VH-VL binders against UPF0128 protein PH1314. Designs and how they scored, part 3

Target 1, 225 residues: UPF0128 protein PH1314, of Pyrococcus horikoshii (o59052)
Amino acid sequence: MIKMLEGYYIIENPGVVPAERRFRMKDLKAWGYDLHLGTIEGERAYFISKTGERHEGETYIFKGKEYHVSRTQKEIPENARLLARIIIERGNPYLEVWLEEEDVKFPLTKEDPRIILKRIWEKEKLNQLLKHVRAVGLTTDFYKDNVFTQGIPLPYEEYPPKVRRVLREVKDIHRDLTGFGRFVFQYFGEVDKMHNYRLYWTLPTLHLFDIDIANEVDKVLGMLD

## First folded at step 1 (VH-VL)

Design o12 (framework fv_ofatumumab)
Fold by ESMFold2-Fast, scan of step 1:
Formats: structure tokens, sequence, C-alpha cells
Structure o12 (fold): chain C 225 residues (1-225), chain A 121 residues (1-121), chain B 107 residues (1-107)
């Protein structure tokens, strides 16, 4: 048997998520969101809404500014490149998203734009976390042979139940933390020196699930005050 | 262990309808996009339709638009394909397939065994 | 729609040889290309995704390369179980499309 995630170092945010997030229109659509052309106080802008919402021709007043969604929408190819700039204010992200070739974009959705961005961010971080969980598994299984390759990430459902619970709990904690949060998990050795990691001290895996994990994360990362 | 089991195929006359079902198990069905892919006898693979986890994004191949309807029931962990106005060229083995991650990728990591649809007079 | 053209249509080789299979897209698909293996009477099996990443459980002898319009699947040393039909698939844009397949057969 292998003892995954036991007796290893904690890594802060393996692979920093950039404050500026690049993605494709198809990613936004896959997350259940659409992009609309319009204006904010007469200046060209793009807006995000949930899939199926119709905003064409509508005008909104939000925090004293007039937001107008164009009656004529240009088709944005699903492979078009989008840029999201994440501004962290009081530990909470807020979102500016635009076509990479255009300078202005503001959120329209009644769902907090921070939630949309955090959802996109969480999916990417879950994929990164899966890679590191696999790397820890390889380290424990193949340590005797000095095998430290990250390999191909396992599909989420192929991880053992204990490992999937860890992944889910880490994701749930990030929903409750301000800012982009940090990914805290146990790691032994170096699996990829190209990743820009920050090392924390060792906590047993079992310990993270038997106590208030948010308090332990706050202590380790200094995230709240 | 991921398992996808198709059913509902059979012999049907042109112009009639069939409904295919796919029963999923071994993964969190309501988190993943699902797909239908078909293969005519002795031919290659053809993508038919896609539905996202919340049914918010749906796509169809041009050959089936207006005739086929994809749907899902997350409570029953089931995917469906309603096929209307069937034509001889719809004769194929129909596969149910799972998207790889719980973000729509468009490539398929698990496939069912398929259910055969034969459209013949 | 993006058309994928695979070549050759049929490739006849012996166990132990290197196989090189090509897939060309009618327009750029960046790296959004997957490869599948299908044996007679079986469902397709994912081999490669994002042009070069091996799927879980796929042997190291399988490798993918390429970007844009030109892609290659390489099997470094053929095993008897590798004789099958191989399909490429793009997921850059809807509709998702497959190549017509390359049949790898024993010489």
Amino acid sequence: as target 1 above (225 residues)
Amino acid sequence: EVQLVESGGGLVQPGRSLRLSCAASGFTFDDYAMHWVRQAPGKGLEWVSTISWNSGSIGYADSVKGRFTISRDNAKKSLYLQMNSLRAEDTALYYCAKDHYDILTGYFDYWGQGTTVTVSS
Amino acid sequence: EIVLTQSPATLSLSPGERATLSCRASQSVSSYLAWYQQKPGQAPRLLIYDASNRATGIPARFSGSGSGTDFTLTISSLEPEDFAVYYCQQYDNWPYTFGQGTRLEIK
C-alpha cells in the first residue's frame, strides 16, 4: 500500500494563478456564460451573463453608470481568446473580462462576477491539484526507484475515495476564502522544478480533515487579517 | 469504475422515431458534459450531439439538426437522444460518451458499448 | 466545419516496427486534437489529448506531436495488440469532427 499525502511538506498554491487569466470563449460557454457587446456610459464594452439570458437592447443602471447591451450582436467564435483581469479588493476578486484585442469589458450578470471568475479559477486549480496528487502518489509508490515524474493526471473519478474527498474539501475551502485563496496540500520532494512553489511545514493529511481546516489554512497562509 | 450502458436501438422504418438512452454509473454524472457519437457499418466515427452538465449548452451535427434532440436527467443519471424523421443514412452503432473533465473539453475518455439503429424498409 | 484528413488510409507493418500516422486539419485547431484507437467489435479508446498528452493507462510507446494543422501519432515499437484503426478528432470548434481513420494492419 502507498501512504499518499502523509508526512509531506505543504505547498502554497502550486503554480500561481495569474491575476490576469487567459481563456477561450468556449471555456466561458462551458461554464454556462455568454459574452455580449455593448457600452458603458457610451464607451464600448463586453458583458458576461449566464447562458440563456437575453440582454440584447437592454439598458441597466448600476452604481450610477449606464450599461447598454447592443441590439446587434457580433458572433464571437468559441475559440476566440479572452482575457480576465482579476482585481483583489479586501481579499475578494472582482472581474474585468474582454476580448484580448479589445480594452474594455464589464460584468452584467446578477450572479456576483467574482463567483464566475472563482468558478473558472477553481476548475483550473482542480486540474493542477490532480497533477500534484498523482505526483505524490508516484513519489510514494516509486520513491525507491527515484521516479519523480508527474505523469498524466488521473481522471477525477479514478482517484481513491479518500483522495477525491481531499480534492473536494480543498475546493470547498477556497470558496470560503477571500481572494484567489491558496492550494494547500502535502507533498514530498520535488516533482517539477519549473513550477514556482512556496514551501510550508508538514501537516498530516488526517489532521487537515479532523479539525477546522479553514482555521489551519488561515494560520499557515495568513489569509484573513 | 465508470460505466455507460446504451439502450433503445432497433430496426425502424424510414420516417419513424426512436429514443436512445444511456445509463451512467461510477462518476458524478451531473458534473460532466455528455456526447453521442455514431458509426455507420464499416465507416468511421461521426459526432452527433453534445449536452453540457446543466443542459445550458447543446450542439448538433448538421446532418441531424432539427431531427434529433439530446437531453439528460441528472437525477436518474441518464442521457437521451430522441431521433425523429429517421433516414437510411442514420443507420449506425450509437455510442454514449463522457467528456474528460467537469469542464467541457470536447474529447471523450469513456464510451459505452453502443446500441445499434437500423433504418430500413 | 473543420475537416480532418488522415494518411495513410492503410498502413501495413510488422510487430517491432515504428508506426507514424498523420492527421491534417483544414484550418488551425491549435493543440485541440485527440487520438483514439478502435479494435474490431470494441468502443474507441482515448490515447492522446491536447495533441501530445497520453491518457491514463496508455503505454509510453504511444506519443503525439504537432500543432496548428499538422499532427502525428507515433507508436515507437508495435505490439501485436496495436493493430487497430486510429482516429484523430478536433475539439477546437463545433461541430466536433473526426478524421476518416487509418487502419494499421499486420504485414
Scores: ipSAE 0.000, ipTM 0.415, lowest interface PAE 18.6, mean pLDDT 66

Design o13 (framework fv_ofatumumab)
Fold by ESMFold2-Fast, scan of step 1:
Structure o13 (fold): chain C 225 residues (1-225), chain A 121 residues (1-121), chain B 107 residues (1-107)
Amino acid sequence: as target 1 above (225 residues)
Amino acid sequence: EVQLVESGGGLVQPGRSLRLSCAASGFTFDDYAMHWVRQAPGKGLEWVSTISWNSGSIGYADSVKGRFTISRDNAKKSLYLQMNSLRAEDTALYYCAKVDTAMVPYYFDYWGQGTTVTVSS
Amino acid sequence: EIVLTQSPATLSLSPGERATLSCRASQSVSSYLAWYQQKPGQAPRLLIYDASNRATGIPARFSGSGSGTDFTLTISSLEPEDFAVYYCQQYDNWPYTFGQGTRLEIK
């Protein structure tokens, strides 16, 4: 099999906070984010709206599963940009986020990632990626009035069949491409009541090293909309 | 074990219609694009038609455009080819073929045994 | 459309010999080329994909090479079961096209 480099990408105007997979809603509100979670039987979920109040809870039960939400609050500086990476563990996507002023961790490799990305780009692997996106018709709907946020990851088998198919396509893309890029998966709202989700093909490691490639990635994102 | 079983072939007169079916098993049918490929007696392979996993993308060879219609029923795990206005040149063994959509560009990783269509008066 | 030309049309060899089959594309298909084997009365079987990768279960004596417009399928030492028709197929651009085939026959 072909290995894909896990890398980093820049989130500007983020819908997520500097966090790994878990976060407290009060931290999001303190950083100017609005997030909607419903009230769960037996508990109070943290939920905040653009103009509404927030409710506080420590444990959430969603679709029979127990989630604990916790993290240390970190302030986001006025001019900060966030760096993020996505990792896929046993079929589940996870998002890890850092402030740009912190040390950025690149994919562990014996070769310099920049050299690998340059070599692969020169072989026009980006063109293969664009052909794949167009051929499979990856499309997404966007929630217009919701703050974008990374959903709490579920085990692969618990995602709806359509979402599982998309997650498989992400793995397939990783398999097809040698040594670069990643796909960003953004899951909105309540999983069992999911009506929309946004999937981005960002090639985040390329975005960090080449402005022309970043512009091409933006074109791909436009095609997915 | 992936299996593709074609049916519906037979002897038919020019100008008439015939509907081919392909029953799939051993894989998640609704995740893969499917194709029809034909082979005239003693001749080579000719791609006929393709349909994506969600029926959102459909293609035809120029030789069959306007006459053939590909379709699929994911609930029944079946692929179809409706063949109208049949001509003698459509006489061939018709194969159902699966692509490995995990690896774009596509190649045919599994084929059925084919069903024979003979168009003659 | 992309035209694939296979040569020779017929190749007559004995078991134990090396077979070299050619496929040429009318324009570049990069490495998006597959090879299929078809035995009499049977459906085609995938041998090679992406010009040089052997499909699962295909013996090591089969190898593919080439890129762009010129491709080769090599069988290092022919076995009796290898006498069949071989087709190349490009999947770089729609519509997908096949070569006309090379018939490998026993001498």
Scores: ipSAE 0.000, ipTM 0.404, lowest interface PAE 17.7, mean pLDDT 59

Design o14 (framework fv_ofatumumab)
Fold by ESMFold2-Fast, scan of step 1:
Structure o14 (fold): chain C 225 residues (1-225), chain A 122 residues (1-122), chain B 107 residues (1-107)
Amino acid sequence: as target 1 above (225 residues)
Amino acid sequence: EVQLVESGGGLVQPGRSLRLSCAASGFTFDDYAMHWVRQAPGKGLEWVSTISWNSGSIGYADSVKGRFTISRDNAKKSLYLQMNSLRAEDTALYYCAKDEGYSGYDYYFDYWGQGTTVTVSS
Amino acid sequence: EIVLTQSPATLSLSPGERATLSCRASQSVSSYLAWYQQKPGQAPRLLIYDASNRATGIPARFSGSGSGTDFTLTISSLEPEDFAVYYCQQYGSSPYTFGQGTRLEIK
């Protein structure tokens, strides 16, 4: 079982997110996650992604409208329809993710997309990447400096050439898995229509999928000595 | 700009061999999967073969499996198709095509060469 | 292998009219479907990828829709240069397969 990050769960009702489900932006960055705008079946959606495009600052999409969120703002504008907000309390940034509407459900299906991904990873990608990572030989010093264990990265250009090669491999595989994630979102969107569910429940699926990918990548990196 | 230039086509007798080449420019060749797609005269498109950026993953259409071999030389930015035991039904215009993805999942073909003609006739 | 069936085989229309082309898959390919345009004597040109995204430089009159097994390419108002053969292609799994093509001809 992969233990999920509570701060990544979607709250089913709009309102105050419990403190235990808030997470600091520093934690997101340390884990290599960022926020970006995307589309699900023609509707604007807010995604949390591992790496990828960065959107500057204080502007976020709330169900099809762009809103500017002040660094000190705790209240949502009256006409906003929200998916997420940033709250800054006493200099400490928090990200809250919640939906303003009804219950989130997953369809009961015989095959979990994460299981399919792991089969592909094990047979085609993970073995190739693992051999490559071991052959490149990331240094013990990098591991001991907690660069990989604490998620504290250097700018890409400052890594040694061998390390940059490994990072490109990790990025390329993550890109492939991100493409599969798009399939998962669209698949669940279609099934959602068939079962009379709402599209917003696809966000928990992306989140769980990204966490599974992150854990597989971290396992490979953790095998370096 | 991305450019793909095929060569090596010609008239060849059944049972003989022919080697096609594709010279790539305008992109980082060793980051992308490459493909061969053919089109028989007056017919539709048929995918022939694919090769990943590092040659670690290779696929073939059932109609050419065991007879054709795809390969690449990243230092020369070139893609090849070695065609053995040629048959009349291999007669087609052969296109070199670039994949959008670096490696992994099957992707769409964002750029195509102008093709090289292979005619298998006795 | 996944079989793609395009309909109609031939579509005869005049400039200014709307064209609707269909592509059906024998099993789900989700959104891993692309559309290509091919003019006589030329290589295919990518129009749409991921079922609905226009490729760079493709005019706004071209749009794609659909998911799973049923896909549509729409040209909202035909220009003279749009009369060509159109192919759909799936890339959800190997082997990569193409539809048989729809020929769009001037009336």
Scores: ipSAE 0.000, ipTM 0.407, lowest interface PAE 19.0, mean pLDDT 60

Design o4 (framework fv_ofatumumab)
Fold by ESMFold2-Fast, scan of step 1:
Structure o4 (fold): chain C 225 residues (1-225), chain A 120 residues (1-120), chain B 107 residues (1-107)
Amino acid sequence: as target 1 above (225 residues)
Amino acid sequence: EVQLVESGGGLVQPGRSLRLSCAASGFTFDDYAMHWVRQAPGKGLEWVSTISWNSGSIGYADSVKGRFTISRDNAKKSLYLQMNSLRAEDTALYYCAKGYDFWSGYYDYWGQGTTVTVSS
Amino acid sequence: EIVLTQSPATLSLSPGERATLSCRASQSVSSYLAWYQQKPGQAPRLLIYDASNRATGIPARFSGSGSGTDFTLTISSLEPEDFAVYYCQQYDNWPYTFGQGTRLEIK
């Protein structure tokens, strides 16, 4: 069934060695996320098998291809790669993502961070984490002009004029990054109580390119009245 | 506390129209998908319609397509179901149901329901 | 449309016993399946979502399992308040559909 994966990168050629990237949740706060003020400690991990074998867990279809996903906190199956996990230590959340350095194609998730946290963490812990998280609902693809609201594609013209302007400007500013071939950038849009739209890039992609795309996106958003 | 209150049901003749309303309180209405589910007397549950948080995604059961229209007014925290060309088979208790999140197809809170009886 | 078939139609058990309720889909729904409890004169209550996740406030004696086409709701030790009608629901694709229900009654 058509369902987006959370916090993962797809690896087209599974033979390459993954590289670890760890980003603190304060980096997400710089992008506009509000997090729970309490201290929460723990971790969860998700994996995709590099073989055709299904693991205990979930089966997802993304862009017509079937993926077998399992989750574990204490051990990694021999033929699986750790793709993403959320680690919360002494009130500082970290998003840890494992990337295959030579063949990372794109993130597998375009969903609301609240849904991502819900699926990665136990319900009680998610309630605490989500206290100050605002809704995120927009996703775009620079190559196709496809715009999604919370995982559901919408025609470009159906978005508010302010959102359409932001999408055009972000695409123009960053088109060259998507033109470098191996990376398909995807970002999440946020709609808060004031109907302010924000676009977020996946954390590992920003660090991998040593480009502060979050600041560039915030700059574009800051130009809107 | 989450509360959903349905209204607008009643006795109506075949071929006529009714508009159901659902007033929501106790949660941020515009963050959640909303649904209509019905139950005929002595029978099971039947999904009628779904609307996402921003009205960008709408679905209907085949039995009501072309006759029913779901809509929402986020400013008024209200969900609606416009029912046209009513048939005897539409007789049921109609529930307003809250999606678990902004687009989920399962429901964590339900109203008490409003009764629709289509009879000559 | 995806048809959900629940079995048995009626299950008669005593408090303290284990209840096992089945839901079969006519085609795969992956894990997009929920379970609800309904008592006479009341609205349904969410028990399980995504096949195996308990909803908030639902006692640990309720558990769900399965994927694809075969799903099970288990109540490990029945309490008097558990005697009700149980429905499964798929939300993999529109139209969303419910099973016909299993009535759990006291023996």
Scores: ipSAE 0.000, ipTM 0.409, lowest interface PAE 19.8, mean pLDDT 60

Design o5 (framework fv_ofatumumab)
Fold by ESMFold2-Fast, scan of step 1:
Structure o5 (fold): chain C 225 residues (1-225), chain A 122 residues (1-122), chain B 107 residues (1-107)
Amino acid sequence: as target 1 above (225 residues)
Amino acid sequence: EVQLVESGGGLVQPGRSLRLSCAASGFTFDDYAMHWVRQAPGKGLEWVSTISWNSGSIGYADSVKGRFTISRDNAKKSLYLQMNSLRAEDTALYYCAKDLGYSYGYDYFDYWGQGTTVTVSS
Amino acid sequence: EIVLTQSPATLSLSPGERATLSCRASQSVSSYLAWYQQKPGQAPRLLIYDASNRATGIPARFSGSGSGTDFTLTISSLEPEDFAVYYCQQYDNWPYTFGQGTRLEIK
């Protein structure tokens, strides 16, 4: 989970904010939710700007209500920012992500990305997206070949269209599975740049998500055959 | 909601240049591949050029390769087509088109502009 | 390049009739084929992608079928607004190519 956060969530300096301040009550009325400060252990949270700049934020635990983003992934405004954190409650780690829009903060999700994957599967959304997945085995072979290319970039357009479609479908599934939308891909330009030179899965953090996606894709393809 | 507005077309003599612009609104322009597609008077559609979200992948039809240059300015939410060494055969209505897919695109087009007319004649 | 041939060039029908439009590829494009509708003075509109998937907002009377080299667009019962030019497009290989179009006109 921490390794996953290194790519999607900017949590670098757990010692930046004194522990005493993490346990003090804060006024959360501006967010319009029934929120309160709980026990916090672990990492600091950061806002990620559209330009890739990192802005330190405060870390909080939210209780009492389910929370949702007011906008869909496709409606996220250009000025929106992500705030992510790790919290520990009752000895268990929890992952929370907020989308900050103007002067209000909205919790994005409290769910582990792997739980989101299971929920998408249960909604049959993954099956609909995989309707166009035709060459997972071919994609794996192209991943191997591309990784071992001797310094020669493999441009996206040089892949067969079937493989390019599978790569795009995997990206869309990954976006849905994380619950963080195209906003993540917008701000992590290195991921999209590396996709042009290498297959999507070479990055450590993204690679972890893609392993889970590949396993689920293989299961669905087994069911469709 | 989604709008693409082309401009820059006009009457131009053979051998000269024109620069077409496409202003995008109603979607996150930075996330999508963009295309230029043209249509000669009374004829069918011809794909001209494509550009990925970050300008890292660019493609051209053989008929325009070496003469046309596609570019984008994500800060201005604008797509451009620099057309050099124009020929009578380049006379067409030029459409700006949005790809459905993020980044490198799905290679089919969910939204189109109204088009801008380019006439290459003496 | 992959050549797409549409037939017939012109199809004359009346409202309420069934329309069947064909698109043939010079080599296999698997299911990587889209259909567009273009009305006079308007930009093309995406109808079908991946040979059979209806685009958002497209009426149920439009359906696509086929794979490989032989594709069909079917309009089950023509409405007055359906009389237009229809284009198929392949995206299996570069360069992307369109068919020459089928003009659907009222009798």
Scores: ipSAE 0.000, ipTM 0.426, lowest interface PAE 14.2, mean pLDDT 61

Design o8 (framework fv_ofatumumab)
Fold by ESMFold2-Fast, scan of step 1:
Structure o8 (fold): chain C 225 residues (1-225), chain A 120 residues (1-120), chain B 107 residues (1-107)
Amino acid sequence: as target 1 above (225 residues)
Amino acid sequence: EVQLVESGGGLVQPGRSLRLSCAASGFTFSSYAMHWVRQAPGKGLEWVSTISWNSGSIGYADSVKGRFTISRDNAKKSLYLQMNSLRAEDTALYYCAKARYSSGWYFDYWGQGTTVTVSS
Amino acid sequence: EIVLTQSPATLSLSPGERATLSCRASQSVSSYLAWYQQKPGQAPRLLIYDASNRATGIPARFSGSGSGTDFTLTISSLEPEDFAVYYCQQYGSSPYTFGQGTRLEIK
């Protein structure tokens, strides 16, 4: 089957993309191809050339014209134009770029080895991060009479200093994986349309304040000193 | 393939200094804690020091505190151990080891070691 | 510091036999215990971590058990290449410490 995915828009100097709109491309069934044309909120967009070369940047020059490519834009201005469509034929995606009267096809079936390594590294580091968090007991739900109820987190500054040290390391590792420390708590999220709510994969540690867990955290931190 | 290659060992007199190096390859060096572990001739393993991924957390065995300094250069993918005021009891094979996590814990990969002999 | 005591110091067995090695901690280390194998002239190799999890590439005949202060490494049926020195190591508190080792030798 041939399947066409739309949603790559030419936007001149777009504003900051709010978290609620970062899944625009998901609605167009194209979010899974973010490695080819842009990426998550805050990341620099990139474009794959006809020769397979990766061009990084928010602004791309193609045949003398400047294009800002985004798949996560909050709003598509009325003057924005569709830049490209991904056509899938028998599992082989192709990028068609519309530049006035010029259409150019780019192969998207071969990933740069550096992109593959980055994805493997990100997945492995996230799994290691979750194991570390679980090992120090920071994923346990709060009980009645603790500072937090039903997993509602405190502002970072209100956690005990030793818990903040662990959270900072966990956050820094996650920042390194995603490249966006300021967005670490918004990086993983989606709109669950079926249930009429938003899900955010925040670090489980944000829900925890418990003396036994704090003691376990101190023990783990002591091993590093 | 993960590789750790130690260097800088040798014969040195008591009271002098020596600097060990460990060159890492085959993994993202900047993402993991690193350790130095030593083994005296015919004896068991002794943990010497650890350094977290960003050098923010550093630990030492009591036997080397104040004399040894662990450091890392993530751009060069290298780990170092500066050993000052060396004693006869520091004579050992010194291993570079990779921690499983960014903060430390168990040692999932080891180098082949570099020999340090402190003798007059 | 937490002291790890391994027993026996030397274990003499034949290929095909079951080996059981003990590691006892002076204080609880929960499950923060690893086992290593060291052959003559070689660096140690991780066998077991978190008391019971087998490391990547380690044969199924190796298993770990225990928690708190008492830990066991079991080799269900010894192969010739298994005759080596085995060390336990705790990472439950600083400083990290190793046991003195158990030498597994051919009878």
Scores: ipSAE 0.000, ipTM 0.402, lowest interface PAE 20.6, mean pLDDT 61

Design o9 (framework fv_ofatumumab)
Fold by ESMFold2-Fast, scan of step 1:
Structure o9 (fold): chain C 225 residues (1-225), chain A 122 residues (1-122), chain B 107 residues (1-107)
Amino acid sequence: as target 1 above (225 residues)
Amino acid sequence: EVQLVESGGGLVQPGRSLRLSCAASGFTFSSYAMHWVRQAPGKGLEWVSTISWNSGSIGYADSVKGRFTISRDNAKKSLYLQMNSLRAEDTALYYCAKDRGYYGSGRYFDYWGQGTTVTVSS
Amino acid sequence: EIVLTQSPATLSLSPGERATLSCRASQSVSSYLAWYQQKPGQAPRLLIYDASNRATGIPARFSGSGSGTDFTLTISSLEPEDFAVYYCQQYGSSPYTFGQGTRLEIK
C-alpha cells in the first residue's frame, strides 16, 4: 500500500546519527550492502553484504560521538524527510530508510514507518517481561512484513491466567501508548503437548491524535531531528 | 468484489429508536475500520461514526454523541448503528463505508453501500 | 471542527471543456484531503486521496493538487459521465468533515 522509494539512507543507531552521516540505499546496494540495525559485541553498527559477510564501516567523530559509516558518504538533501520501514525476517530486524522530498508525497496510513520503528524499539523493553512468557511454554513472534501485520485475539477471559498476567504487564509498561498500539495474542494450536500462544504487536485504528504521538516517537528516535 | 449492503431503515417517530445493519463481503472485514456517513435529502455528506477493526477505537460526530452507538461483529461480517432518541434532523440516507487502510485509521472511504433511508417525522 | 468551503457552488460547462473545482479549509489539514464524485441516486465514489493520489480505476483526466488550506480538483477534458456533484473531505482532524459540494452541470 505504502509506496517504496528507490533510495534510502542507513541509520546505524536510531536517534544518534546526524543527517550528514546517512547513506543512500542505492549507493549501499551498489556497494553490496544490506541494512542491519544490530550491533556486534554491543558496540558498533555494521553492514551485511548480499553474500552474508559482515563489513565494518569507517569511523567518524561528529559532535563528540563515534559513528560507523561506509567509505563513501552521501549527504541528505535539506528538504528531505527521513522515513523508515522495518522488515522482520526470522526474528531479525532489518531497517529500510528512505527520503521523501517535498514534491514526493507518502500517504499517511496505518503503515507509517515511524510507528513500525517505535514498535520494534519498544520490543526491547518488553523482552524482559517476555522471558516470563517463554518460561511458561508460550512463544512470541512478529510477521516478516509488519506493514501487513495480522492478529485476531481471543476474548480476554479465554486466555490462560499466565497469559492474562503478561497482558497486564505489557499494558503497564506501555501506559503512554494506550490507544496507540496493541498486543494481540492468538492461539496456534498444540505443540509438544502444550497449547501454543503467540504475541503480536499491531496497529490500532489511527486517528489524528495518534499522529501527534507518532511525531513525538520520531523525536525520541531522532528520525525528525 | 467489495459489497456493503445496508438495512434497517424506515419511518419512525421522534424520540423512538432504530437499528441499522450493514452486511459486508468481498474483503477481510475484520482488518478494516468501518464508518457510517449520512446525507439529508438534498443536502451534503456528514460523517456520523467510526469503529476500528477490533472495536478498540470508536468516534462519533457531536450531533449524535450519547444517542447513537456503533458496533461490529467480525464473525458475522456486520456493522451496526443503534440510533436512540431520534430527531427530525436525523432524517437522512445512511451509508455504510469502508476505510481504505489495512489495520488502521478511519481516514477516507474507498467503498460505500447504496444506503438505507431513515425518516423521522411526527 | 474544520470547515471545508467548496467553490463554485455550481459550474456549467460543456463536454470537452476543463473543469477546476476549489476546496478551502478553515485551518490546515496538511495533505489529508479526499475528493468524491456522486451521481444522482448513487453512493459517492472515491476519486482522489492524500490531495493528489488517484484512486484505483480513476481516469487520468482527474487530478488533485494543493496542501494546507487550499485544494483543487481538475478534470482536464470533461466527458458526459463526469457531470455530477463533487465533495471534498478532510481527515486531518476528527470529526471528519465534508465540503458542501460543487454541482457540475451540462451547459
Scores: ipSAE 0.000, ipTM 0.413, lowest interface PAE 19.1, mean pLDDT 61

Design r10 (framework fv_romlusevimab)
Fold by ESMFold2-Fast, scan of step 1:
Structure r10 (fold): chain C 225 residues (1-225), chain A 121 residues (1-121), chain B 108 residues (1-108)
Amino acid sequence: as target 1 above (225 residues)
Amino acid sequence: QVQLVQSGSELKKPGASVKVSCKASGYTFTSYAMNWVRQAPGQGLEWMGWINTNTGNPTYAQGFTGRFVFSLDTSVSTASLQISSLKAEDTAVYYCARSYYYGSGSPLDYWGQGTTVTVSS
Amino acid sequence: SYVLTQPPSVSVAPGKTARITCGGNNIGSKSVHWYQQKPGQAPVLVIYYDSDRPSGIPERFSGSNSGNTATLTISGVEAGDEADYYCQVWDSSSDHYVFGGGTKLTVL
């Protein structure tokens, strides 16, 4: 089993998509993104609100175990997997979901991301994912807070100070980016605690999946009391 | 605890060469890039370039090609800067500073104490 | 070549708020880092990725970045905050780090 908490994720591969051909509004709609998701410039995604305001965020979603930076290009290993991230608005927990399709290069695939994400939810149900996150977190001191914070919902005041700072940023971003993607955190980095977190965009299509996901989330949250 | 410790001050004549060293401790040396930054007397900070500590590949900013060489000795977690054919204009404090590989434009989070190189006749 | 513009100096009375600006074309699309340099010392990272604080940096230090201007804000200024402050970005078009010219903060 591949561990969910290793590596980094990007929503696009700048080395494959030349700058002048990077996704425009029409292309993002073709990928199943909300009609309000704007442009991607370099390594940052921009969203356009219903009022026409432009908003910005982190673009990392794709995972590579041996990740290397060459200039501004990010290399994605062959056989890498896409990690879909979600904020459960009920109780405000943070989750990570794996996409197990070897040949899928999201968002470079021509398949609608809603279909891809529905496929992963059918194969790797949310309940099973949260049980896995709990199990992994109990085996290492280094990843204990990381796994616990991402998979197990906590009242705001019970989060570590650095996580609370990050949650304040998410509240501000959510206010400004209502109706668009969400931000999720993953702590990563062995020795240097300053670099032990990452902010990632989640796909706007997550809220478009059927009611079974919402019901499964409610069930899992009931089990975490 | 992360530390970058640089070699001592150098006084050189024009045309000579100098080698400044930067010894890292408290982290995995090859997991971070090492940057070099120059500061001439009374002037601001000027980025000279970086070296990939995992591959050994250097990248030089415009104006620092030719006479400047970045090198590594990973067995002792040390990065070095060599300047050949020294000129009066090379008089400056030279800093090493580490940066994270992941993501474009990570900060220079830890700095050496600086090495003063003075070039005078 | 990308250029960052800072005022050469800013003066502030103790206990008041200092604001140091860093101007750059569309700098709001870039990640800005801020360094503090006291006389005879190496620079110290005080703000990274626009608004984040390293461990050990007081809450009095904050940052913002939008449009063509990034700002370092120091509230409740103390005599010990007197230093040169530098902004920095990565310029993807040249694959180089770029520093601003620096701002001398004087606490009077």
Scores: ipSAE 0.000, ipTM 0.418, lowest interface PAE 19.2, mean pLDDT 59

